# VH-VL binders against q0atu2, part 32

Target 1, 119 residues: q0atu2
Amino acid sequence: MLDKKARIRTSREYRNVFEKGKRLSGRFLIIYYVENALDNNRFGFITNKKIGMAVIRNRIKRQLRAIVREYQGQVKNKHDIVLVARAGIGKSSFEGMEKDYIAIMKKAGLFARNANKID
Short names: E, the ipSAE of ESMFold2; O, the ipSAE of OpenDDE; V2, 0.75 times the mean of E and O plus 0.25 times the DockQ between their complexes.

## First folded at step 1 (VH-VL)

Design j17 (framework fv_ivicentamab_arm2)
Fold by ESMFold2-Fast, scan of step 1:
Structure j17 (fold): chain C 119 residues (1-119), chain A 120 residues (1-120), chain B 110 residues (1-110)
Amino acid sequence: as target 1 above (119 residues)
Amino acid sequence: EVQLVESGGGLVQPGGSLRLSCAASGFTVSSNYMNWVRQAPGKGLEWVSIIYSGGSTDYASWAKGRFTISRDNSKNTLYLQMNSLRAEDTAVYYCARESDEYYLYDFDYWGQGTLVTVSS
Amino acid sequence: AYDMTQSPSTLSASVGDRVTITCQASQSISSWLAWYQQKPGKAPKLLIHKASSLESGVPSRFKGSGSGTEFTLTISSLQPDDFATYYCQQYNSYSPDTYTFGGGTKVEIK
């Protein structure tokens, strides 16, 4: 549901976030995040084989994209953010994933009250 | 243990300025969301301002343009710069920390408050 | 910003009584509501977070319930130590809203 300009698309872009960004761990999620030189936010999603079968990994990826899309207006502008699903996420509910996302984004200082507050 | 100690309150004339301090111990201010909350004598609690762990800030609509929240990481201290003070700003000002727990935005620790009186 | 309305503004009850305080939000805040107790001359103390989760060290006679726009704080057996003013507070900060407190409920023991 995120449009293409809001997605991290290349392995080079993912590596940039991992190498230069900060890392915060939640219960089901880890985020890596760094300020970008664009006029928008971009999101990446990683689900590894430890989570479960492809059908479960694809469901989680879809649900995480839905959560990110729902809250994209709350995210401080000009950031590249990669969400990495932890092994235990397969046992979480949608609500559990959503609450973990909110908590970790708030802890990172990435949930701004005003979307245009970036100066 | 976590402790917050406010200072800088006092009597100030209308139109004057005052800077409040909140010295933190037992945790780091820059790693937490920090708030100022005030309470006029005999009245309820009123949120004033927040500084996020990343350094961004937000203010109550009535505080915008007059009040500035900031921190000094080297001193582990939170500040509230108050300008153009009015009689309506008379209150006890509390420093409050947001909880470190998952899903919890509540204020788990408060300072004892510092009284600001705006009068001639 | 979410308006928070508490009722009643003042409540008088005897020791041992069950008392109920209500908090209403102008828009849904899910379960993002805390309850605080403030005694005269003291800073507020957190009692309940996330609408119904009791803070460590708070007596079990305190109970929070509700979600969405209607919330309740119940004290099942009022004690003299419960003389205080109680405040609800919304903290739905993932919305671009500001934290707001209810007007408070003063509980007088009679």
Scores: ipSAE 0.006, ipTM 0.546, lowest interface PAE 12.5, mean pLDDT 83

Design j18 (framework fv_ivicentamab_arm2)
Fold by ESMFold2-Fast, scan of step 1:
Structure j18 (fold): chain C 119 residues (1-119), chain A 120 residues (1-120), chain B 110 residues (1-110)
Amino acid sequence: as target 1 above (119 residues)
Amino acid sequence: EVQLVESGGGLVQPGGSLRLSCAASGFTVSSNYMNWVRQAPGKGLEWVSIIYSGGSTDYASWAKGRFTISRDNSKNTLYLQMNSLRAEDTAVYYCARHDYEEYWGDFDYWGQGTLVTVSS
Amino acid sequence: AYDMTQSPSTLSASVGDRVTITCQASQSISSWLAWYQQKPGKAPKLLIHKASSLESGVPSRFKGSGSGTEFTLTISSLQPDDFATYYCQQYNSYSPDTYTFGGGTKVEIK
């Protein structure tokens, strides 16, 4: 579960990330990301009908939010990031989605060592 | 059926200006990402500019400050205002669409192009 | 911006030949690559998107393959209608030169 402040909620905010952001594709996920003017990261999640029925799409969204929450501390601050699930994600395991997320974020340069260190 | 029709090309002196138009039918330009792509005679394709569905714009580095992409939603028409034209801007200018709903950047529909010649 | 290197720049072939065109990206673009066909005096026509997905109405003799940095367009049995210039284009990046094209490959009659 992500805190309210860490969620992209409005169509305008999603459009800003798609229009101004960079894109990187993985096996099951596409991310769009842009630096923001806030003190924190915000995440958005998109699952389209190509993935499957509503119950499957809702499960995938829930699992992606759990993965993002788990790795929140390793993401470089001040970014808006939208995760778009690809059609094949419905056949992936939780571990498969997790590995894909980590790989994409590392390739994008968005994973930072000691991101939450305050020394 | 989707159609894009360019107009406004012609002969212009170095330092001059031209405005290109691209009239769209079969879809709404404000709901799509619209692009200008050019091709110098006998050469390859070169991306010029994009206007996103929300109205934000981006330009090739060499086009910034000289070219302005815009649209008129009431006329369903895309524009490219070109200022301070140089001989190397001589090219056929195409308008091209990609559908933002699929988050793709391939150009699925192109106009036939309009020739811009910058010469004394 | 990703550099897109296309080879060869010119290729001479006969009807019935197998033709292969290569496109190389300077950095990984996953599968976000399109192929276009352009005939003299005409606008480019989209043939393949997402590296290997054939567009509706495009003959099955056209095949795209590859991922990451190396991609190929293959025409399994060249037809008279296939003599044209072919371009690859990456669409993985949104900044600053958003869409980058290869230099083109001209397929000429032998």
Scores: ipSAE 0.006, ipTM 0.548, lowest interface PAE 13.0, mean pLDDT 84

Design j19 (framework fv_ivicentamab_arm2)
Fold by ESMFold2-Fast, scan of step 1:
Structure j19 (fold): chain C 119 residues (1-119), chain A 121 residues (1-121), chain B 110 residues (1-110)
Amino acid sequence: as target 1 above (119 residues)
Amino acid sequence: EVQLVESGGGLVQPGGSLRLSCAASGFTVSSNYMNWVRQAPGKGLEWVSIIYSGGSTDYASWAKGRFTISRDNSKNTLYLQMNSLRAEDTAVYYCARDAYEDYFSEYFQHWGQGTLVTVSS
Amino acid sequence: AYDMTQSPSTLSASVGDRVTITCQASQSISSWLAWYQQKPGKAPKLLIHKASSLESGVPSRFKGSGSGTEFTLTISSLQPDDFATYYCQQYNSYSPDTYTFGGGTKVEIK
C-alpha cells in the first residue's frame, strides 16, 4: 500500500541497509535502518518461510505495509528502513504487530512525534 | 544434550527410492528449522533441503521434485524421502538443526553423525 | 543462488603457522556467513557465525573477518588439532531460497 518511491525494491538497496545500517530487535519485528541521500523515506519488508505458508506470509506483509503507511508521517525523514518479520509474528494480532512497530521505531529514535498520542 | 541420530542409509540401485530418518532428542523439531546436508565421498558439503518451524519447505534446485523433507512431530523425527536416485546422489546425508535465534538462524549449530547412501548397480 | 568460492582448496602448514582461508560470495551477503571445521569421518562443527562471532568453546586463535563479498578465517597459531577441512556457508536473510557452502579448504601437515 505504499507509493512506489517509498519502497525499497532492489536487492542492492536491501544489502546497503543490512551492511551499513543499525539493527534493533523487537518482539515480532527486527528493523534495519540507515540515513539515505534522498528527499524521502523508503521501506522494505522481509517475510521468510519461517513464518509459515504463503497465505500467512502474504497476510503479514500486507498488514505490515498498512501499519507503516499509517505512521509514515511520524518517521524522521531521509531513512531507508527494512522490517524483518520474526518467526513468532504468525501468531501475533494486528494490534500486537502495530504496538511492536511503534515501540521499536521510538527506541531507534526514528519517530519525530509521539505516535501513540496522535490518534 | 541436543542429539540427532540419522538412519535409513544403504545401497540402492539407480532409479530406486530410499527414506532417511533423523531422530531428535533434547529439543522439539517443530520449534526449529531442520535441514538435510549431504557430502559425496571426498567432496564438499551441499545443502539439500530445509523445513521451517511453520512447516514450509525449500529445496536445492536439483533436489526439487525428487526429494521431499517432512517431519512427524509426535515422534520428534525428521525425514527425507528420496526418489529417482542417481549415482550422483551417493553421499553421506546429515541432518542439521539451526541455531534457534531470530530470523538469521540458518547456520547449523547441531549435526547428526550422518548416514551413507550409495547409489550403484 | 549465491556462488561461494573458497581458496585455497588445499593448504600445507606446520604447527605454529598463521593460516588464512578466504571465502568469496558472488553477491553481497552482508555479514551472514558461518565457518565450519570438519575432521575425517566426523560431522562438521560450527566455529563462527555472523562472519566474526566465535562459538562458545572454540579457541580464540580462530578469527573470522569480512563483510559483503570477501571473508577470511584466520588461525593465528596452528595447533595439531586444527588439521581439518574448513567450509564457509552463506545464510543471507533477504533471499532464503538456498544456503550455499564454499568448496572447502583442506589444511594438512607440511
Scores: ipSAE 0.006, ipTM 0.558, lowest interface PAE 12.1, mean pLDDT 84

Design j2 (framework fv_ivicentamab_arm2)
Fold by ESMFold2-Fast, scan of step 1:
Structure j2 (fold): chain C 119 residues (1-119), chain A 120 residues (1-120), chain B 110 residues (1-110)
Amino acid sequence: as target 1 above (119 residues)
Amino acid sequence: EVQLVESGGGLVQPGGSLRLSCAASGFTVSSNYMNWVRQAPGKGLEWVSIIYSGGSTDYASWAKGRFTISRDNSKNTLYLQMNSLRAEDTAVYYCARGYEDDWYSEFDYWGQGTLVTVSS
Amino acid sequence: AYDMTQSPSTLSASVGDRVTITCQASQSISSWLAWYQQKPGKAPKLLIHKASSLESGVPSRFKGSGSGTEFTLTISSLQPDDFATYYCQQYNSYSPDTYTFGGGTKVEIK
């Protein structure tokens, strides 16, 4: 559901965010984030085997993409952001994940006061 | 001018149900985080529930399973459906606005409240 | 659960006094704390958000400070209109409950 240009696609781009970015941990999510030189934001999603089987990991990824898409207008422009799901996320509700995402993005200073501040 | 007006409070027997309404004017409820907050007589403020701009909801742990927050965008009105009411639910219920694209999500506008009394 | 402890529960003061109210969070909330004023029979009114940011129309005699777990609200020269109950509220969203209010501080005439 996110546009191609809004997705982090290559291993090198993920590595850049992990190595140069800042890290903040929430209850179910960890974000890594760094300012980019592009005219848009890009998002990446990591759901490792500690979360559970492929069916669970795919459900979590789908739900996280939906959450990110819903709030993309509030995110300060020119950032690469990777969401890493914690092991406990499989027991969370959709609302719990959404709440955690909003909280961590606010704490990181990545939510703009006005959504229309994206270029 | 932003206004929030609650209604629907009254006297209810334990185990009963009640639906509160909060009519909004001067802004659109679907563009904001909307909250219910209660205050028992002579006591402090206690958060009850939120509906986010995107439509997702969250509840205080004691409210889960009994209370449901919802909205009707065409009527620009917020609701709180309260079921299985107990004496300790007696309180003035306020609706309060959290600004959606304000990353501070504090409650900038409040209604005047509606009293719910749960007693035999 | 997140505990928000306000002190004192009540204080008696005279017009012109400097009044200080404290709020302590059981866990760090960074600067995600608001202060509200409530007069008898009325809804609360937002005074300060993000620990120290004064709301439009709120008199400059009100000042918020602090971060992490310890916060204060100071009224530098108490006016008749300031006799009310004050509440702090965390909105960090990392707590088990999304919003938690302190117990309140009633400022009454001496």
Scores: ipSAE 0.006, ipTM 0.548, lowest interface PAE 13.2, mean pLDDT 84

Design j20 (framework fv_ivicentamab_arm2; at its last look DockQ between E and O 0.27; V2 from the best seeds 0.00; counts 0 for: pae E 11.7 > 2)
Fold by OpenDDE, second read of step 2:
Structure j20 (fold): chain C 119 residues (1-119), chain A 118 residues (1-118), chain B 110 residues (1-110)
Amino acid sequence: as target 1 above (119 residues)
Amino acid sequence: EVQLVESGGGLVQPGGSLRLSCAASGFTVSSNYMNWVRQAPGKGLEWVSIIYSGGSTDYASWAKGRFTISRDNSKNTLYLQMNSLRAEDTAVYYCARGGYDEWYFDLWGQGTLVTVSS
Amino acid sequence: AYDMTQSPSTLSASVGDRVTITCQASQSISSWLAWYQQKPGKAPKLLIHKASSLESGVPSRFKGSGSGTEFTLTISSLQPDDFATYYCQQYNSYSPDTYTFGGGTKVEIK
């Protein structure tokens, strides 16, 4: 759903975010974020076994991708952002997940002010 | 110029229903975090509900089940459906735009009065 | 529950006075605190967000400070246009009530 250029795909890219980026924890998500040298944002997704069975992990990942896609145009440019799902996310609603994402992104200052606010 | 204009308020009996509207101009409702906040006569402000730009909704604990927030993108209008109204729901109802990158309300309508009385 | 305790409820002051309003959160809200001004029959107006950031067009005599659980709004020299009710507002994503307002402080003329 996300464009190829909007995805963190390599282990090296992930390591760079984890090593050099900032970390913030929400209720259901942890985000790692760092500025990149590109003109676009890239997103990565981590769902470990603590989330649940593979079916659950895949569902969560699909939901997170949907959320990120919905709001990607509102995110400040030139960032690599990795979303790590926390253990409790499996019991959350989609709305709760979305709320948490928005909250943590605002806390991180990653949403662009007035980007899509005023026409 | 950006503004919000509420409408639909009025007198309603207990147990009745009412739908409020909030017409936005100068910005797109679907691109913002839109809220309803109410204020009982002579009382403070109380948050009711939010609809996120993605369409998800959230409610105050007391509002869940009786209030429904929605929007019509084609009309650039926000709505609040209120059911099973009670006397304590009597208030001026404001629509308010949430901050884009923070958690505040940066634009308010002038409000519409809802009176629930027998 | 995440409550906001605002004090005082009413405050009588004269033009030129220094006025201080406080809000206390039951739990730390970092800097997610906003202040609003409301005049009778009017909608609230945003004054300050993120505890200390002054909104555009708001006079510099308004100052917000604090973090964590203690916050203050200060009017350095009260003007005639400042007589109104003021509200603090917090955001908490972990609370069922995402937004919570203080009880309000009515600043009236002495």
Scores: ipSAE 0.422, ipTM 0.848, lowest interface PAE 1.5, mean pLDDT 92
Fold by ESMFold2-Fast, scan of step 1:
Structure j20 (fold): chain C 119 residues (1-119), chain A 118 residues (1-118), chain B 110 residues (1-110)
Amino acid sequence: as target 1 above (119 residues)
Amino acid sequence: EVQLVESGGGLVQPGGSLRLSCAASGFTVSSNYMNWVRQAPGKGLEWVSIIYSGGSTDYASWAKGRFTISRDNSKNTLYLQMNSLRAEDTAVYYCARGGYDEWYFDLWGQGTLVTVSS
Amino acid sequence: AYDMTQSPSTLSASVGDRVTITCQASQSISSWLAWYQQKPGKAPKLLIHKASSLESGVPSRFKGSGSGTEFTLTISSLQPDDFATYYCQQYNSYSPDTYTFGGGTKVEIK
């Protein structure tokens, strides 16, 4: 679980990221991201019904939060980032989602290195 | 086959502006990290700016507010807009490709000389 | 920003000599270091990335080693084509002024 401070929680905050942010698509994920005026990063997560039944959507959301938490220290500070799961993510492995997250964050210029990253 | 060719360098007075171009062939700039790196006469290499494959940009602290990196995907060309030029900006400017979504430089252009002098 | 200290700044050597160039980072950069060769009037050429991974087409006499804060580039038997300036470059940091280069080492004929 991500800390409360690291979460985008209100509709207004999500709207700000969608309206002012940049958009990048990966294989299983889309990210929307914008620099914020805070001391920290905040993350939002969206899993829609096209992904599958509630049990699948809940698993995906938990796995995405786990991935984001694991690599939190490698993300450029002062950004609001929303992860939107694409149709088809339900058939991906945890490793596949993790690799897609790292790849898309690198393409965005948001990803730094971490000595503890899986490889 | 795979190459970068810079152009646009020249003599400019302090306070002036100049735009550099970097034409890529054999690969697509929008699929790679693209960088500008400069070298003052007789000095070492100094990173200037990056545009990530996704289009976001970063700058050396001294370049922020004065230099803007951009690309035109239809022309497969990278640009560096330089404003408020100073004598210490005199350098050969290289266009350089990032290696495989990394921040090392696996392909370099020949460089274009920018001279800022009265 | 990182300080990358390269030594020596200049060295004189003869063909056949073993040449060692050192690069020190002010903070640990793991193995995220590249080495470049630059000849007068030419663009730099990548020799090694990730501290020790030799690029395709680069002669095997070039070897990179090290991790953390200390790195070396070794040329086991210097050839005439190797008289050039060599630069190390860290690419661990994403901060402004990231991708910092060492000051360079000029390898010149004795």
Scores: ipSAE 0.394, ipTM 0.810, lowest interface PAE 2.7, mean pLDDT 88
Fold by ESMFold2, look of step 4:
Structure j20 (fold): chain C 119 residues (1-119), chain A 118 residues (1-118), chain B 110 residues (1-110)
Amino acid sequence: as target 1 above (119 residues)
Amino acid sequence: EVQLVESGGGLVQPGGSLRLSCAASGFTVSSNYMNWVRQAPGKGLEWVSIIYSGGSTDYASWAKGRFTISRDNSKNTLYLQMNSLRAEDTAVYYCARGGYDEWYFDLWGQGTLVTVSS
Amino acid sequence: AYDMTQSPSTLSASVGDRVTITCQASQSISSWLAWYQQKPGKAPKLLIHKASSLESGVPSRFKGSGSGTEFTLTISSLQPDDFATYYCQQYNSYSPDTYTFGGGTKVEIK
């Protein structure tokens, strides 16, 4: 579970990340990220209907939140980060999503160097 | 209308440097994954480098430290700075666009030949 | 690292022949595979992405199939324009710096 202050909550906040942020794609995920003016990171999650029915989308969202929580201590601070689930993520395993997240966050330069969960 | 045009290839001595350019038209370089892919004469395709739409870069292991991918968004142009060139770098260098959400290459330039020989 | 093995390296065929080219991944890449055609002196051209999705303007005689580790490109009735080299490419990789293209299959006129 992410703290309430670590969540992107409003349409305006999401739109800011999409319009001003950088974008990188992995196998199952796309991330959008932009520096914020806060003391903390904020995370947002998008799972659209192309992924599957609501129960499948909710499972994926729960799994992505768990992954983000597991690695949040390794993320460089002061960023708004939106994770967008790609079509096909519904057939991935938790471990597949986790591996993809790690790779794309490294590629974005968003993980702090020498964090145990990355190296 | 939509195209990529490479330039800057030529003959260079081992140890020399060369900068390749790739001019894009009909789309915005900074909104796409942009790549360099090379092909030695009579050989297959080999990925060289990528600049992601967000500006992060990645390189083939053999290119790290010698090649630098960059872009100039005001000129809608992609670059590859190539230093410490070796004979094995002799190839046609292609500029290629990745799909918006994908890592396949949906648009290619015609390539520019780099020949490294003494 | 995902090694891509493409076979055959070269084949000779006549106009009208059915041609099959295979591409094998060392590990599962699901359906994240593309096929390219390259004619001598020209840049590669994307034919198929996601294993079986034809690009706009590609003739229907081209068919991609497979998933996991085994993929095929089939040309149902070879035409003069189809004599070229064909490459597969995986795009499942976390990093593109490992063996992303197959070695190519040159389709030559008999």
Scores: ipSAE 0.008, ipTM 0.558, lowest interface PAE 11.7, mean pLDDT 84
ESMFold2 (binder alone), look of step 4: mean pLDDT 90; pTM 0.927
OpenDDE, look of step 4: ipSAE 0.015; ipTM 0.662

Design j21 (framework fv_ivicentamab_arm2)
Fold by ESMFold2-Fast, scan of step 1:
Structure j21 (fold): chain C 119 residues (1-119), chain A 119 residues (1-119), chain B 110 residues (1-110)
Amino acid sequence: as target 1 above (119 residues)
Amino acid sequence: EVQLVESGGGLVQPGGSLRLSCAASGFTVSSNYMNWVRQAPGKGLEWVSIIYSGGSTDYASWAKGRFTISRDNSKNTLYLQMNSLRAEDTAVYYCAREYDSDWTYFDLWGQGTLVTVSS
Amino acid sequence: AYDMTQSPSTLSASVGDRVTITCQASQSISSWLAWYQQKPGKAPKLLIHKASSLESGVPSRFKGSGSGTEFTLTISSLQPDDFATYYCQQYNSYSPDTYTFGGGTKVEIK
């Protein structure tokens, strides 16, 4: 599971990422991202009602958190990143979401196999 | 010091199966994106398959259903299971690492192993 | 999804020549393109990534340029070690075929 300090928690923090960050769209995901003044990355997750019922939105959020955890070591440090699920994500498989996440993070220049490789 | 060593190539009849191995040293396969790329005699390079660090896989459209990429973390070894082999699958098969110091794509290649599909 | 077309398929050149190889994508791949060098009996070696970024240890006579659908690899002053086959490769991960190689360009002695 994602550690509490690796999560964007407050509306103020989300607003900062949306207002000051860059935006990049994938097939199922949109990311907003900005460099932070911390020594770690923080992630936020947004699923809107157009995706589907609460049970589907909660499944998507759990799966996105699992994907983010798996690839934490490849994300360049000191960034706040918000993942926004697009309407079509409800039709995607877990594998489809994972592939889209990898693609968009690479395209944003946020992904590096050697990024911040520390115990 | 880092290297990839392929094995398992050989002569096989059409319709047969063959499993290729790629032993890694100096790095951990499960921490990297690993690929298979092939080259038919006198022809160009053709991407076959990828396994992502998280375990998800992708295949060239012509390889889906016939080829399966996998890894054994305990042996630090990548595999390609090839089923329903055809004469046009005759090629040198390379395993290749996607290593991300700056998203240099295939930074490390094995020497290749020859697969010949013939009656 | 992506056709990668290289031209020419073969070129003859002399040491000291300026050599240009072209790679065309059937649709935009932004700058997500790599160039490889392959000598007979050997695995390919990475030369350039992200269209124009030279790999460490690769001589400065190699230069990549281009964006979108048209890319070039230029060798400003051909050396004996440069007679090889060169491949471009797209890695725009939005493609159904995640990676696609060009057909190759063989640089031969004139």
Scores: ipSAE 0.007, ipTM 0.555, lowest interface PAE 11.1, mean pLDDT 84

Design j22 (framework fv_ivicentamab_arm2)
Fold by ESMFold2-Fast, scan of step 1:
Structure j22 (fold): chain C 119 residues (1-119), chain A 119 residues (1-119), chain B 110 residues (1-110)
Amino acid sequence: as target 1 above (119 residues)
Amino acid sequence: EVQLVESGGGLVQPGGSLRLSCAASGFTVSSNYMNWVRQAPGKGLEWVSIIYSGGSTDYASWAKGRFTISRDNSKNTLYLQMNSLRAEDTAVYYCARGYEDYGEAFDPWGQGTLVTVSS
Amino acid sequence: AYDMTQSPSTLSASVGDRVTITCQASQSISSWLAWYQQKPGKAPKLLIHKASSLESGVPSRFKGSGSGTEFTLTISSLQPDDFATYYCQQYNSYSPDTYTFGGGTKVEIK
């Protein structure tokens, strides 16, 4: 689970990321991201009805939070990042979602250099 | 409307260099992922390179080390720097937007600019 | 890297014919496949994204289907404006060779 301080919580904060941020699409995930004025990262998660029933969407959101938490230390500090699950994510394994997250974060330049060497 | 216009193609000797430009209108290059695609005379489409909205880049294996994709956000223009050109690099070069609303499919495309590598 | 194999390379057809073009991925790409139409001397035009989603303004005679490794583009009643080269493209690859195109299918008049 992510600490409350590491979560994007308000509609206004989500809107700021969408309006001012950059976007990058992966296989199962889209990220929107922007540098913030804080000394920590914040994450938001969006799973729309095209993914499936609430049970599926809640499972995916829980798994994405677990992945983000696991790799928190590799993410360049001072960013607001929103993860949007694509319709096909329900067909992915946990490992598939994890690999997509790592790939997209590396492509965005958001992973520290040591993360690339370890993984 | 959204448009891409390429320029900079021409005749170059083997071993030479050339820089292609791609001017965007109706959208911002920095908010999208931008691609270069080439097509040799009478042949098929071949992906060359991408610059993601975050500024990270990827290249076709054969382009790595010789070609560099970049952008100038203030001019809303995409570039492809081509070095150590070979006869087999002769092709029409297209720029294309990877449009997130279309699941990353390429829209729009530029009109193409011809690069001929010959003595 | 994904190999994209497109068949046939050339297809001769008459106006009114049903035309089917196939695209085979070397490994599963789910539904992350687009179809493009290219006329001589022109840039490619997007017809279909996500394997089956028809673009606005594209005639309903064009239909995309498939998922995983096998995909088809069907033109149900070929029109004079449809004589062109068609390309499939995967956009499911992480890296390297992020976007791979099929070899193309030229649909020419019989």
Scores: ipSAE 0.006, ipTM 0.568, lowest interface PAE 12.7, mean pLDDT 84

